# Designs tried in a protein design chat: VHH binders against Outer membrane protein assembly factor BamB (bamB). Part 6

Target 1, 360 residues: Outer membrane protein assembly factor BamB (bamB), of Alkalilimnicola ehrlichii (q0a984)
Amino acid sequence: CGGARELPDLSDVGDGVATETLWTASTGSGSASSAYALVPAVEGGRVYAADSNGRVTAWDAESGERLWRVDTGRELAAGPGAGGGLVLVGARDGRLLALDAENGEERWVSGLSSEILAVPQIARNIVVARSGDGRVYGLDGLTGRRLWIHDRSVPVLTLRGSSSPVVVGNRVVVGQDNGRLVTLNLQDGEVIWEAPVSIPRGRSDLERMVDLHADPLVFRGVAYAQAYQGELAAVGMGDGRERWSRDIPGHTGMAADSRQLYVVDDQSRLWALDRNNGATVWRQDRLQGLRLTAPVVIGGHLVLADEEGYLNWIAPDNGDLVGRDRHGRQPIQRPPVPDGDVLYLLSADGRLAALRLVED

## First folded at step 1 (VHH)

Design b6 (framework vhh_8pnl_2)
Fold by ESMFold2-Fast, scan of step 1:
Formats: sequence, structure tokens, C-alpha cells
Structure b6 (fold): chain B 360 residues (1-360), chain A 117 residues (1-117)
Amino acid sequence: as target 1 above (360 residues)
Amino acid sequence: QGQLVESGGGLVQPGGSLRLSCADAGFIFSDYAMAWYRQAPGKERELVARITSGGETNYADFVKGRFTISRDNAKSTLYLQMNSLKPEDTAMYYCAKEYWDSGLEYWGQGTRVTVSA
């Protein structure tokens, strides 16, 4: 008896959106910690995934045929990120590894100032990585040589893990532990703008936690950021000016379509907000008590995974719980990755599934 | 998805002026960079002027000092004031809504500008 953990009664809920399993594979041993950001990467007709024991594997996206597998010899905590012919993985010891996407050969290794718990990114031959001490690095994609560092002191108490920087064009969007959203120039790391999303308040370190722990979402020229114990804000990408804000704290993450922002709050309630003004369109409360992943928009559907191995399907127009389907019994700790009509699902034990939406 | 509608084109003599407008029926106009492009017969489409959401402007060398780009976020409208028009400015003029630094999301149908004696 450690106190009550009340799960919702969803026994009345039927099957969700129909999917066809294209293939399944194993990454190895899976993730050693829920704080690790081990997420499949889909790039160039290939799927890449890492396990925390150091294995990185590539599969053909269509067939599930294994193309290569390497053992890095390191505890991996973040990645892979894929692009520019590279597969990028971050280690618990602060090492960032770049592997050749074609064969898995190590291209370079670069040391960062602390553990890497955020998925590394690459764009325009520049690798962007974040270390747990709050530093953001720009590295040369060919050599791993450091081009720039953005330094920010972390609060004494922070959540384990870090939000991933988001690269959009020549900009890097960073959610900081102090509740600020920062946009950097990709080439030189210079600050373009800073926006306060949430201001630390209270007397204790715990009360002052306003970490932008959820990954920022950038959609059609607007950056969305959600604070752990604070606000959700919509900020213009061009000027860093707040468009609207709401008192909807959380750390799970967000998705958007042309009309709505979908946000999970700290109670696992799912909100749909009007993207123009942040007004509530609908809220779905039946998933309260589940540990949810960020919502994913795929094929006109909305889906969230949970710690019991379910995919929970929600109608975007009204928030109705359409149905749910169990894909194993192990936790799903990171959002499924969409690519066209295919959803890539990675369970905590390292099981990977490619699921295709079936047209109704 | 939005649609961009250009207007204000026409026939004008060399040295004349025209003001082009681009109305955006789409979502969150104020957060996009907006641009004017042109395409002369038998030529590639080329950038004329760009304006960011913050109001920063960039002009092609061939229009500097003659053309002015501006925006009215309350009306979701982009403008191009064209002064001292030359025969070389004859082209279809296209409005573009750009997702910041990621490329072009939306193009208008164009408005024709003819500069002839």
C-alpha cells in the first residue's frame, strides 16, 4: 500500500482506428529509464532506433528488413536523430555519436558538458544537441567540431530529462528550464528572440519549477510551449511576441492541425484549443490517471499512447474517445512517430511496430 | 489551407505607379513572412521583396529605391507599392506566404503588370 493509483474505467470503450501491422522488430533491451528520449527516427525510407544498452539499428521502412546494427558500447539516453546522411545518438556520459546512415559506421564522437537526454537534430549540415546542464550546442555535421554554444544555468531542481530543441529553417527553438522560450540562429547560435512563457514564483525550489519540459511545437509560423507548473503560450516565430496564453500546465507535449492545438495537461486531460486565440473547443477527461504520450495527428485522426501499451484514438472535431487498441503490455513512454499513413510504435522493452492506417 | 488573392495589376506607362494587394483568407497571417515574386514571359520566377512578421524587409537589387513592401496584419493584407515603373517590370506578380525559413506554403494566382508606352 503506497497510496491510491486510480486508473480510469475504460471497459466500455471499443476498438480504435483500424491498423495493419506491416512488420515488427526488436531494438534489443529497450529503455532503462522513462527519462530517456529513445524514439524511432524515420528518414530516407529507413527506420532507426536505439536501445539504452548501446545498440543502434536500421531497418527498411517498407519491409522491416534489418539493414545494419552496431553496438556503440555506451549507455544511450537520447535519439536517434536522422538526417544529412547521419544517425545521431546521445549517451548518458555526455558523448554525442554520429553514425553513417548507410552502414552504421562511426563518423565522429563529440563530448558535451553533461548527459544527453534530448534527441539530437541535424539541419543544413549543423547538428544541434542539448546537454542536461542546459547547454545547447551547434556542431559541424561532417566533423563534430563545435561551431557554437548557447549557455544557460539550470535551476537547482529540474525534471529529469530535457525538451528537444526544434530546428525550423535557420532557427533553433529551445524551451529552457527557467520558463523562457528562446530562438537561436542555427549558423552562429546568436539569440534572435526570447519570450517568457512562465515566470518562476514561490519560495521553494519545487514551487519555482517552471521548466519547459515538453518539446516545443512549431506549426505554421507559431511556436507553442508548455510549462511544467505554469502556462501554455503561443509565440510568433518571426518576432517572439506572445499571441495568447492559457493556464494549462503540463510536460507531456502537443500536436496541431490547421485549426486546433491538442495539449495534454498535468492530469492527463486532453484539450483542443483554437490556434488563433487559445479558446477551448473541447476537452476529453476520460484518460485521466493514465500516463500519456504526446498526441499525434495522423490521417485525420488523433492518437495517444499510454503506459499500459494502448493506443487511444480521439476524434479531432469533438474529442470523442473513438476506441483503443492494445499493442503489447509494456509501457509506451514516447509518442508514436507518424510517416504518411504509417505509425511507428516503440515500447519500453524495445519492441518496434510499423502500423499502417486502414482506409474505412 | 488558405488562398491568397492578388489585385491591383494593370497597364501603366513607363514612370508610372501601381499598388498591388494580396488578401489572405488563411490562418494566422501575422505569423508568416510574406513575399512578392514576379515571372516575366520566358523567365524564371524571381523574388521581388520580402517582409517578416516583425516588419523587416528585403528587396531585390533591381527594385531597391523604387518598390516598397508593407503589411496590414489587422486586414491580413500584403502590399507592394511600385514607383518609377520600367518596361522590364512587366510580369505576372505573385504573392507568397512563407512558413518562416522552411519554404513556401501558399502561392496566389497572380496579378498581371504591363509597363508599355
Scores: ipSAE 0.000, ipTM 0.244, lowest interface PAE 14.4, mean pLDDT 85

Design b7 (framework vhh_8pnl_2)
Fold by ESMFold2-Fast, scan of step 1:
Structure b7 (fold): chain B 360 residues (1-360), chain A 118 residues (1-118)
Amino acid sequence: as target 1 above (360 residues)
Amino acid sequence: QGQLVESGGGLVQPGGSLRLSCADAGSIFSSYDMAWYRQAPGKERELVARISSGGSTNYADFVKGRFTISRDNAKSTLYLQMNSLKPEDTAMYYCATLEYDTSWGDYWGQGTRVTVSA
């Protein structure tokens, strides 16, 4: 949480999009740091969540019945990622743990070169994980054995935390600390293409920070990346060529629908851009001063959570603040996770809620 | 060479049949939606058929009624049964996993060549 900030006056804003609470649960003690990427994972009719004290829990997605809970004995900083029968959590000490999705039993543990602050991914029996020193690993999903490593050669100052790699087909999309978006072959870690999103400028290390701290977004054959002190770029997945760019710096994250890209800038202003050319469709400034999560598109609605425990609902067509509703008084530090018409919300204190959009 | 390996292509006469296969060495094949794409000489790659992890199928209009996509999750294999082949079906055929973009997949191998001519 850095320094003093002025909260916006939103006392005139009414209730937002109607939701029904399906169930609530506790993950334990929640998150010890805003730099940690502790986010629910939804897979195979189950919800998984971790707390920073080492607990990992699985619930039935429909009922909220707890299926299992284990204590890893480690300070967890990232995850879970879920898939392929595994639940993956990253620890502050650099240990990556793979748990059995059915019962939470530890299948393997692998040591990475630095703290794990990015959500691990799994696709096609390959685990993709990023350590805080910027290295990206491909590991065998059955054994945790290293298959490949992508090692960047230029150490620069970066924001605390790391963007999560995104896996699409046989490609791994990585936002790097040096302002470059890199696509790797999932199986051998070889670079397929590399695109500059932002170039370091200025005389000091601080001025030269262009970390692609926000998670890259891949949507309909286009990769979107946003730099901390630089540009937002749209890059073709097939060729790595820039389609458009805008001077919209930020670190919060993005969402897309068939027509628009939704992005939060470094002042917590929400932009809707035409996906084809990056032209501004609308901008919503009323949320300035809040620490926002990345936007989420669910059921034709747009929602952002904030550090005061609110869900802020925005109309995608014009950017109007439809309304907001409070889900506790603790910060919401990571974007809610959508699955169909259900939104999974995790607060910093470990409160988990499953909210279903109410149809007319 | 990718983890998915295409096979089954060849030379056939118009009206003939071929069965393409796409084998996966990975253990999570059953979790993924899968697709067949093709690229004819001098043309862009196009989607031919899709199958969800649960078995729901979708076909391009130009192959509907002639091609059938199927999967065997126990064998980690994707199939494309091609019947009533036409010269216009001549192309390199690729299989791909689908995670987010149903209009664009990734090549997992060098593909398998299908030639339809007399």
Scores: ipSAE 0.000, ipTM 0.205, lowest interface PAE 12.1, mean pLDDT 83

Design b8 (framework vhh_8pnl_2)
Fold by ESMFold2-Fast, scan of step 1:
Structure b8 (fold): chain B 360 residues (1-360), chain A 119 residues (1-119)
Amino acid sequence: as target 1 above (360 residues)
Amino acid sequence: QGQLVESGGGLVQPGGSLRLSCADAGSIFSDYAMAWYRQAPGKERELVARITSGGSTNYADFVKGRFTISRDNAKSTLYLQMNSLKPEDTAMYYCARYSGKLYTEFDYWGQGTRVTVSA
């Protein structure tokens, strides 16, 4: 439990959205810090998850049978990312580990310049990883050798934690601590375009914090980025030109469907915006006071997890809170991972659950 | 420490086989991942195959099914068995040792061994 802050009264919300628990498992000890990005990865009919004490485990996605578990001997802070036959985890000491997806054996280890707090990505045999000092690396997937580095100056004061780079085709989308959204060429790390999402203002370092702390979202040719103390912007992937912006600061994250962008602001209010022009369609305020994860679109619904262990179900058309159900009492600090009609949920204590949305 | 010495290269006809060896004089061979790279005249070095300290292997697509990387920790030796050789495999072949623990990519390279595939 806890009680220092005022929680919203949601006692009137029932179990309106039905889910079936397919299986549950334990990753071990869970996450040692809310700044860590320990998130399940789903790839090739398998689920991978890591704990902060160094364990990485693979399960069969359908049955929940454990396929392998390895102990890396390191404090893990980010990942796993999965793809290309690899499972990628980042450590607090700056080491990036690539494990064999079939058996968990170490393929390679590469040292980055600072702690790794962003989920590593892989595409086209290139691993993209971000260190806490703001550097983004492109590494060879077979060897872990550096192919390129994108380097930038770090602001004097930044939020602890890092948004994850997003790989789309031959491009890498990076939200920077200086309020700029940057797109890089995956092969050589050259800058394709930069877009200012928010410009630092004020005289103090605290007033000038405009970190793009929320993971960028790329959906149907548009990149969305949200600043901690600034704007939310929609930017064209082809040219980096702003399509629209709104004064909706936050750090939690976003989801989209064909019509709407769903975004959580700094007060834990959930907004639905028209993707074409950023106009407000609806706002749901009843979740204020909860620490929310980014929204997830699944089965015609929105779902957000919270620090009290609940999944909060929202109707996308009007923002109604249609169901709320508890999956333990420990915080859920990262968004659940969707795969088809199944949702993978990882709690801060290391409990992993596979839930199927039941539709009539 | 950790000098790498390649051997086993030579001239073969297309479809032939060669086995390359890489001897690591270091006493800590078993602790490191090892790789074979190659470089054809006028081209950049490219990865051929890699093996971890635990024995897991990775291969470049252009050699899958034809080449096999292996290691003998008791002899501190890395091997590359090359079958069904093609003229395109003509290159200088290099052994490399990676720790993966340094930001600067802490690599040791051998002097190379030449493979020529021609009639």
Scores: ipSAE 0.000, ipTM 0.125, lowest interface PAE 21.8, mean pLDDT 82

Design b9 (framework vhh_8pnl_2)
Fold by ESMFold2-Fast, scan of step 1:
Structure b9 (fold): chain B 360 residues (1-360), chain A 120 residues (1-120)
Amino acid sequence: as target 1 above (360 residues)
Amino acid sequence: QGQLVESGGGLVQPGGSLRLSCADAGFTFSDYDMAWYRQAPGKERELVARITSGGDTNYADFVKGRFTISRDNAKSTLYLQMNSLKPEDTAMYYCAKGYSLYRTGDFDYWGQGTRVTVSA
């Protein structure tokens, strides 16, 4: 065998799960960097998407009719997040913009301490945003005024990009650069609990890097976090107590259904773990060599996108590679967004597609 | 954690009122989002009302103005006040507890249900 790592041989793999294209659209120019978290948002029967050249657009989710488009005049690196009548986008220069969801008019702009590379969130009229220096902000949704700040200085070495905070009920779940998962009170930013997911080891800063780079996943009262060079842990949302952990490092991300957690490791191997105890149910190694997005569960199917423009469909029960379908030749760098039986797919060049799973 | 115990269901005439209660044996009730779901004969379970740990409420359109969800953190109890009951409100009513997403909700703990019948 050769010493070079090449794309896997998947020539024996047929077509995947059938989808119907409901509509397609263009966001504009797409994403200028793979470190940017430009992801469609689906809220209130609308789809929102941003490009790195400053455009933010809203479409009707059912028809694909464009409702509005604005040019912010800024290099956008994160978002949109949508909710509470707002569409939120983060700029490379640290500015967080709140746009009116109905018409795209700018409601407010707030400056954060460094670049915004994580998708902003909103719940209960409180905007949650993370800057690249590791700070997490709670801002008033009406004014953009700072309500609270959670400050955790980044170590000397971190992975490029930042994980997005996850808002669940009145809690904000934050994966930190020091390997800790922290849950904050949404209203005042007070720490509710803090759990070590991975502990730095070794002498060099590189060896000690345990950044929780992947977005944490919260599902049915359990928070899941994966460290870059460490553990995967499941912790209870109520108290932050570890339920189980596994030596499965990675940075790509996770998905869950009622029985299993699906996680991609640092070798691009896909694992299915029993959610109750973390025991391996199956592992799929055939996608090694691809740069994968986080897995997505939709309609009883499991799907991962890749840098070659494919959707890779996996059977959740046994990990079989069901099939692959190519949706253009441009990279897909962020996970497709599910909403019911519809999957929203955004390619690096700004092509947006709404795909409905075909019932047979 | 803990078992959810529902009470207050029964038979009432159209236009009547009922108050459902759900008692939680757990010690962290105030940290959880709570909800009432219902399942009518031949239908899937549907959300009736939700109350977050912070006290924010959401209602299904078919009960707005008629039902009120509330919680008593000191008693670890969830309530649903149902007024102006209609025959279409006939269902098993379930208490649910969890940490829901701010948009969708996915609850981990469910009660056994309490039956509400609205008929003449």
Scores: ipSAE 0.000, ipTM 0.220, lowest interface PAE 15.7, mean pLDDT 84

Design c1 (framework vhh_7qbe_3)
Fold by ESMFold2-Fast, scan of step 1:
Structure c1 (fold): chain B 360 residues (1-360), chain A 119 residues (1-119)
Amino acid sequence: as target 1 above (360 residues)
Amino acid sequence: QLQLVESGGGLVQAGGSLRLSCTASGRTYAMGWFRQGPGKEREFVASISWSGGSTYYADSVKGRFTISRDNAKNTLYLQMNSLKSEDTAVYYCAADYDFLTGEYEYDYWGKGTRVTVSS
C-alpha cells in the first residue's frame, strides 16, 4: 500500500572523489535481510566480515590476503565486532559467538533472550550485546558468562531492526525504543543517566513511535541521538543534560567532524549542523528518493552509499554534490567503514572492496 | 593548509582595554581563545559557534570579555575590558573544538599574541 518512490535525476552529476581499488574479496553469499547489521570490522591491521549463511572471514587489511575463514553453521544477523583478540558475531537465533581473532576458532557461545540484530561490541574484556527484545547484556570476554543485564520494557510497535550500543571509556550508550537515551556503567550495567530525546505524541501507536532506531553517535564528549518521529538531540556525556535539540526526525544515522554534525532525515535530506549549537550550516536535498546509508567522514570528504550501488560524495564545507560512483548494481545497505584513507565497502551480495582515497 | 594568525596584543594599564584578532586562512567552524600565564598551564578563555549564536566564557572573564566573529573576513575577535594584572598571558586562537566541555584535542592553533597588564 506504500507508493513507489521517484528516484532523483542525478544524470548531470559527474564522477566523485577519486579512489583506487586496493583489493576485492567475497564474504560468500551476502546478507539475507536489510534488517541485518552485517558490516566489516577493522582491527589490528585486519578486516573481518560475515555473511548471513554463517561464514566469517579475516583478511589482511593492506594486501587482501585471506587469513582464515570459518563456517559457524548459524544464520548470522549482526557483526562482526572486533577487539581484545575476539571477533564477535550475533545470530538470528539469539546466540552470540566469540571467535579467536588469530585463527577464527570458537572461544565461546552465549545465548541471549532474542535475535541479535545489533553489532556486538567489546571494551576492557567486557562484551556488550543487544537482543531484539531491547535487552542489553554485559558478558565476560574470556568466558561469555553474563556479568549484568539491563532490562527495559519495549513499546508494542518498534522498527524491526535495532540500534547498536556504543561503548566509550567506562560508559555504554543505548538508544531506547521509548525515545530515551541511556548511559550505563560498563562494569555493572547500573544506569548513570537517562535523557529524553523525544516524547511520544499523537493518538495511534504509529503516531507515538519515537524509537531511537539510528545508532547513537558519541563524539568529543557529546552523545547525539535521533528519533524516528521526533527530535535530534545533543546530550553531554558527563551529565546527560541536553546541549541542544532540533526537529529533524530520522532513522538512517549520523557522522561528525570537529566542525559539524551530518545527519540524514526521514526524507533522505542531508543536513550539516554546527555541532556546538545545532544551527543549520547547509542542507543537500538532491538525494531525496534514494535509500541512503549513514554518512561517513573520510579524509576530509563526506560520503553516503545507496541502494542503487552508488557512493555519493558531498563537500563538507557547503554541501555540494561533488560526484557519484557506482560500485556494482547490488544494494549497499550499511555505511562503508573508514580506516585512515581506506574505505571498506560491503554490498548486499557479499562483495567486499577496499578503496583508497587518491591524493589530489 | 589552515593557518591561524593572532594580533592585537601589547602592553596596557590595569583597567584598560584591548581587542585581539585572529585571522584564518580558510573557513573554520567553532573557534575560541585560550591563554597561558607565566608559570601556569594553558586555560580556556572563551569560545563561539560558527553562526555566532552560542558563546561560552570562563568564569574569570565573564562580564569583562566579549568574543565575536566576522565570517566574511574569516576573523575572530576578543574584546577585553577592565583588564587585571592576572590577565597577563600569551593568548592563543584555536579552531574546531567542543566549546561547551572545555579542553579537547584541537586541529588548529595559532602561535599566540602576548598581553601584558601593568599595575
Scores: ipSAE 0.000, ipTM 0.151, lowest interface PAE 16.0, mean pLDDT 84

Design c10 (framework vhh_7qbe_3)
Fold by ESMFold2-Fast, scan of step 1:
Structure c10 (fold): chain B 360 residues (1-360), chain A 118 residues (1-118)
Amino acid sequence: as target 1 above (360 residues)
Amino acid sequence: QLQLVESGGGLVQAGGSLRLSCTASGFEYAMGWFRQGPGKEREFVASISWSGGSTYYADSVKGRFTISRDNAKNTLYLQMNSLKSEDTAVYYCAAGYDDWLSYEYDYWGKGTRVTVSS
């Protein structure tokens, strides 16, 4: 706790976009590691959240009334993912748990080859999970039995944590450690296409690190992937063909609206790029020195959380820093989750808040 | 945001034909048709890839319905031939990622009603 890190001078920045706190809750003990992907899931009028000490809780999204809470007895590192009547959590010991969304009862447990650090997903009764050794699994949603496996060896050096696979329709989008974006068929795990986002260069393993560590973003038929020490690319979902690329390395993540892609680079600079051609619309540099979450688009606003507990509000049209508001002093390590006009915010200590945008 | 507007529904006699259209504000998506009959769950009818190179049909409509798209006009079509009373439903246009089996469509129209008289 004595680091001489340089924080940006934001003393001239006023209050951000007005929000109303609908409810607050505690998940328990919060997250034990910044490498853990413990994020709220919003599904069917419910909010689900897990803590690293093994608790999984469901709340009514409107009232914040706790519907159920269970203790899995495991160190949880990823999730929850919610859908198909299931709540999915990944454990540090490689166990993937499926809980009944209605009451939290365990439906099945499946063992994967390594720790689970990526949020599990479910679509069309198929559960998709990634283990820390780089393998991606398709499991039967009813039984947890393995349907397929896609194998990718873990490099000698990697960033802490793992990017989450993204399921869209009958496809699974995976960012690989070798700088390639790949799509798999959800039913059988066969490769549909691969696209190079970045090419490893240099002589050492560290110099050749081009891991697609940031979660890929799929938006309106285009997959966006950002490489650590490499490029940002836009790739067509149908054919895997590159539409454009930019030399904007990073690992934080992205958001999009109908006009623009918003991306954080390795210097914590926020870029807005034209989605059609990747041309720079604006860049906001005032947040350099903060450890930022991925940007979130909500209600015509752009927001990023930081390690000091702030929500930083940016105007999407010009990149102006509108304002910032502090929501406690604990780090916010994962992007807030939007649902309509409500933003769900989870702090590292396990405090959960439902914030509704107030129209000005 | 993407908006989908269905048209072409109406009353038609059994054995007749009808063509549905769906106009979209953007068209870089896989597109599909779904229907919901009286007292039934919503069911898949047909889908088409962005390029139009791949089409897929529910078994109940194979050989009778044809899905097509005109990307220059941002319009999706469903040509329905040899209509049966069981085809009576509200038909919904849906758009999702460039995937022929996208059952997780993100965008839906309000629907157009088709009634097949006997």
Scores: ipSAE 0.000, ipTM 0.195, lowest interface PAE 15.0, mean pLDDT 84

Design c11 (framework vhh_7qbe_3)
Fold by ESMFold2-Fast, scan of step 1:
Structure c11 (fold): chain B 360 residues (1-360), chain A 117 residues (1-117)
Amino acid sequence: as target 1 above (360 residues)
Amino acid sequence: QLQLVESGGGLVQAGGSLRLSCTASGLDYAMGWFRQGPGKEREFVASISRSGGSTYYADSVKGRFTISRDNAKNTLYLQMNSLKSEDTAVYYCATDWYEGLSDYDYWGKGTRVTVSS
């Protein structure tokens, strides 16, 4: 592939937050592209993961016992999403597959208008999926039949991947390729509100690219969205009105706690901002040169994975780099998934690990 | 191109039974039955997973209809018992159904069921 970034010197950094490996497993052959959104799903005491060669597997979350594995026969590019008794995976050919969460049997398959590169979601028996042409679909969870479609024009030039829709209650939050954040009614797909996060500027299509490529984050009634070549904004979920904005472009993603928003910028600098007003609390620059995943808040700690296979642990109150631990030598391209005091970590080669924070 | 052919429809008295069949060139998909009654839109009837281990039914037919499949014969079945006049419809088998995206819907041509009295 090739990137021209010089790795930072972190040889002085010791071990991170102590974890106990509960179990490890293989999903198969891993991910064929960094553009694919293959992320473990944790639901109902089970962990689900897919590989790009078509395998989908379920494990018991505590023991790591494999419960089922199926071969879909398709190149999978997104998922799984899990909920409502379903495991949802999206394929490169536009097929959205719904599998039975208990046994992996295919319940239904629906064709979308283009490749599926965003993790499908399900809530209240409605499946929400996004295709690469920018369309967002609401599908019946039982049959896969379309309930609604939100259609929009996609800019001529976009980033290869797509941000995943976020479902909160009866609302679907979507980051658009045109720099706008839109919230839809889950039941009928009607637009509730639409807010500009970044307005295109510049003379060329490339200069005007303001894709909301990072997954939006919804936390305590506020939606946070970050533009590729633009602004970071906090928007009220109830009214769609901007609370604050900052000139912090990026595509990696965000996490929040009760006090702070944690965001990675386009230079892999980690910022902590006051959630109420966007003021900078601290910034950690030592990770520049690494390709980072979105930050994850777990057990009062902040962690980011990277392309060298490390978990990088940061103190949330001052931004200090506490330590690093290497989990293999393959890239970690999607953020670890937290569930209580356990992190589920998936490497690009298909290695899955369940890591429990050690209390002491 | 997957071809689906329905058969087994006919005229039957209320309370009677019929067995519908759907034959395909290869039955490696989740499959469903839909119906369209006079002056009505197409509605879901039943579906079955690829292996046959999971089945789902519309409330209106639950307990009366049974969906099954024989993958060795590439055939999907719908056993219809205790038929009512409201079951009068053209019955279709389908895979990859998606309303409004017909190029991805592998629909058959349908088989007519008429329930008298």
Scores: ipSAE 0.000, ipTM 0.226, lowest interface PAE 16.4, mean pLDDT 84

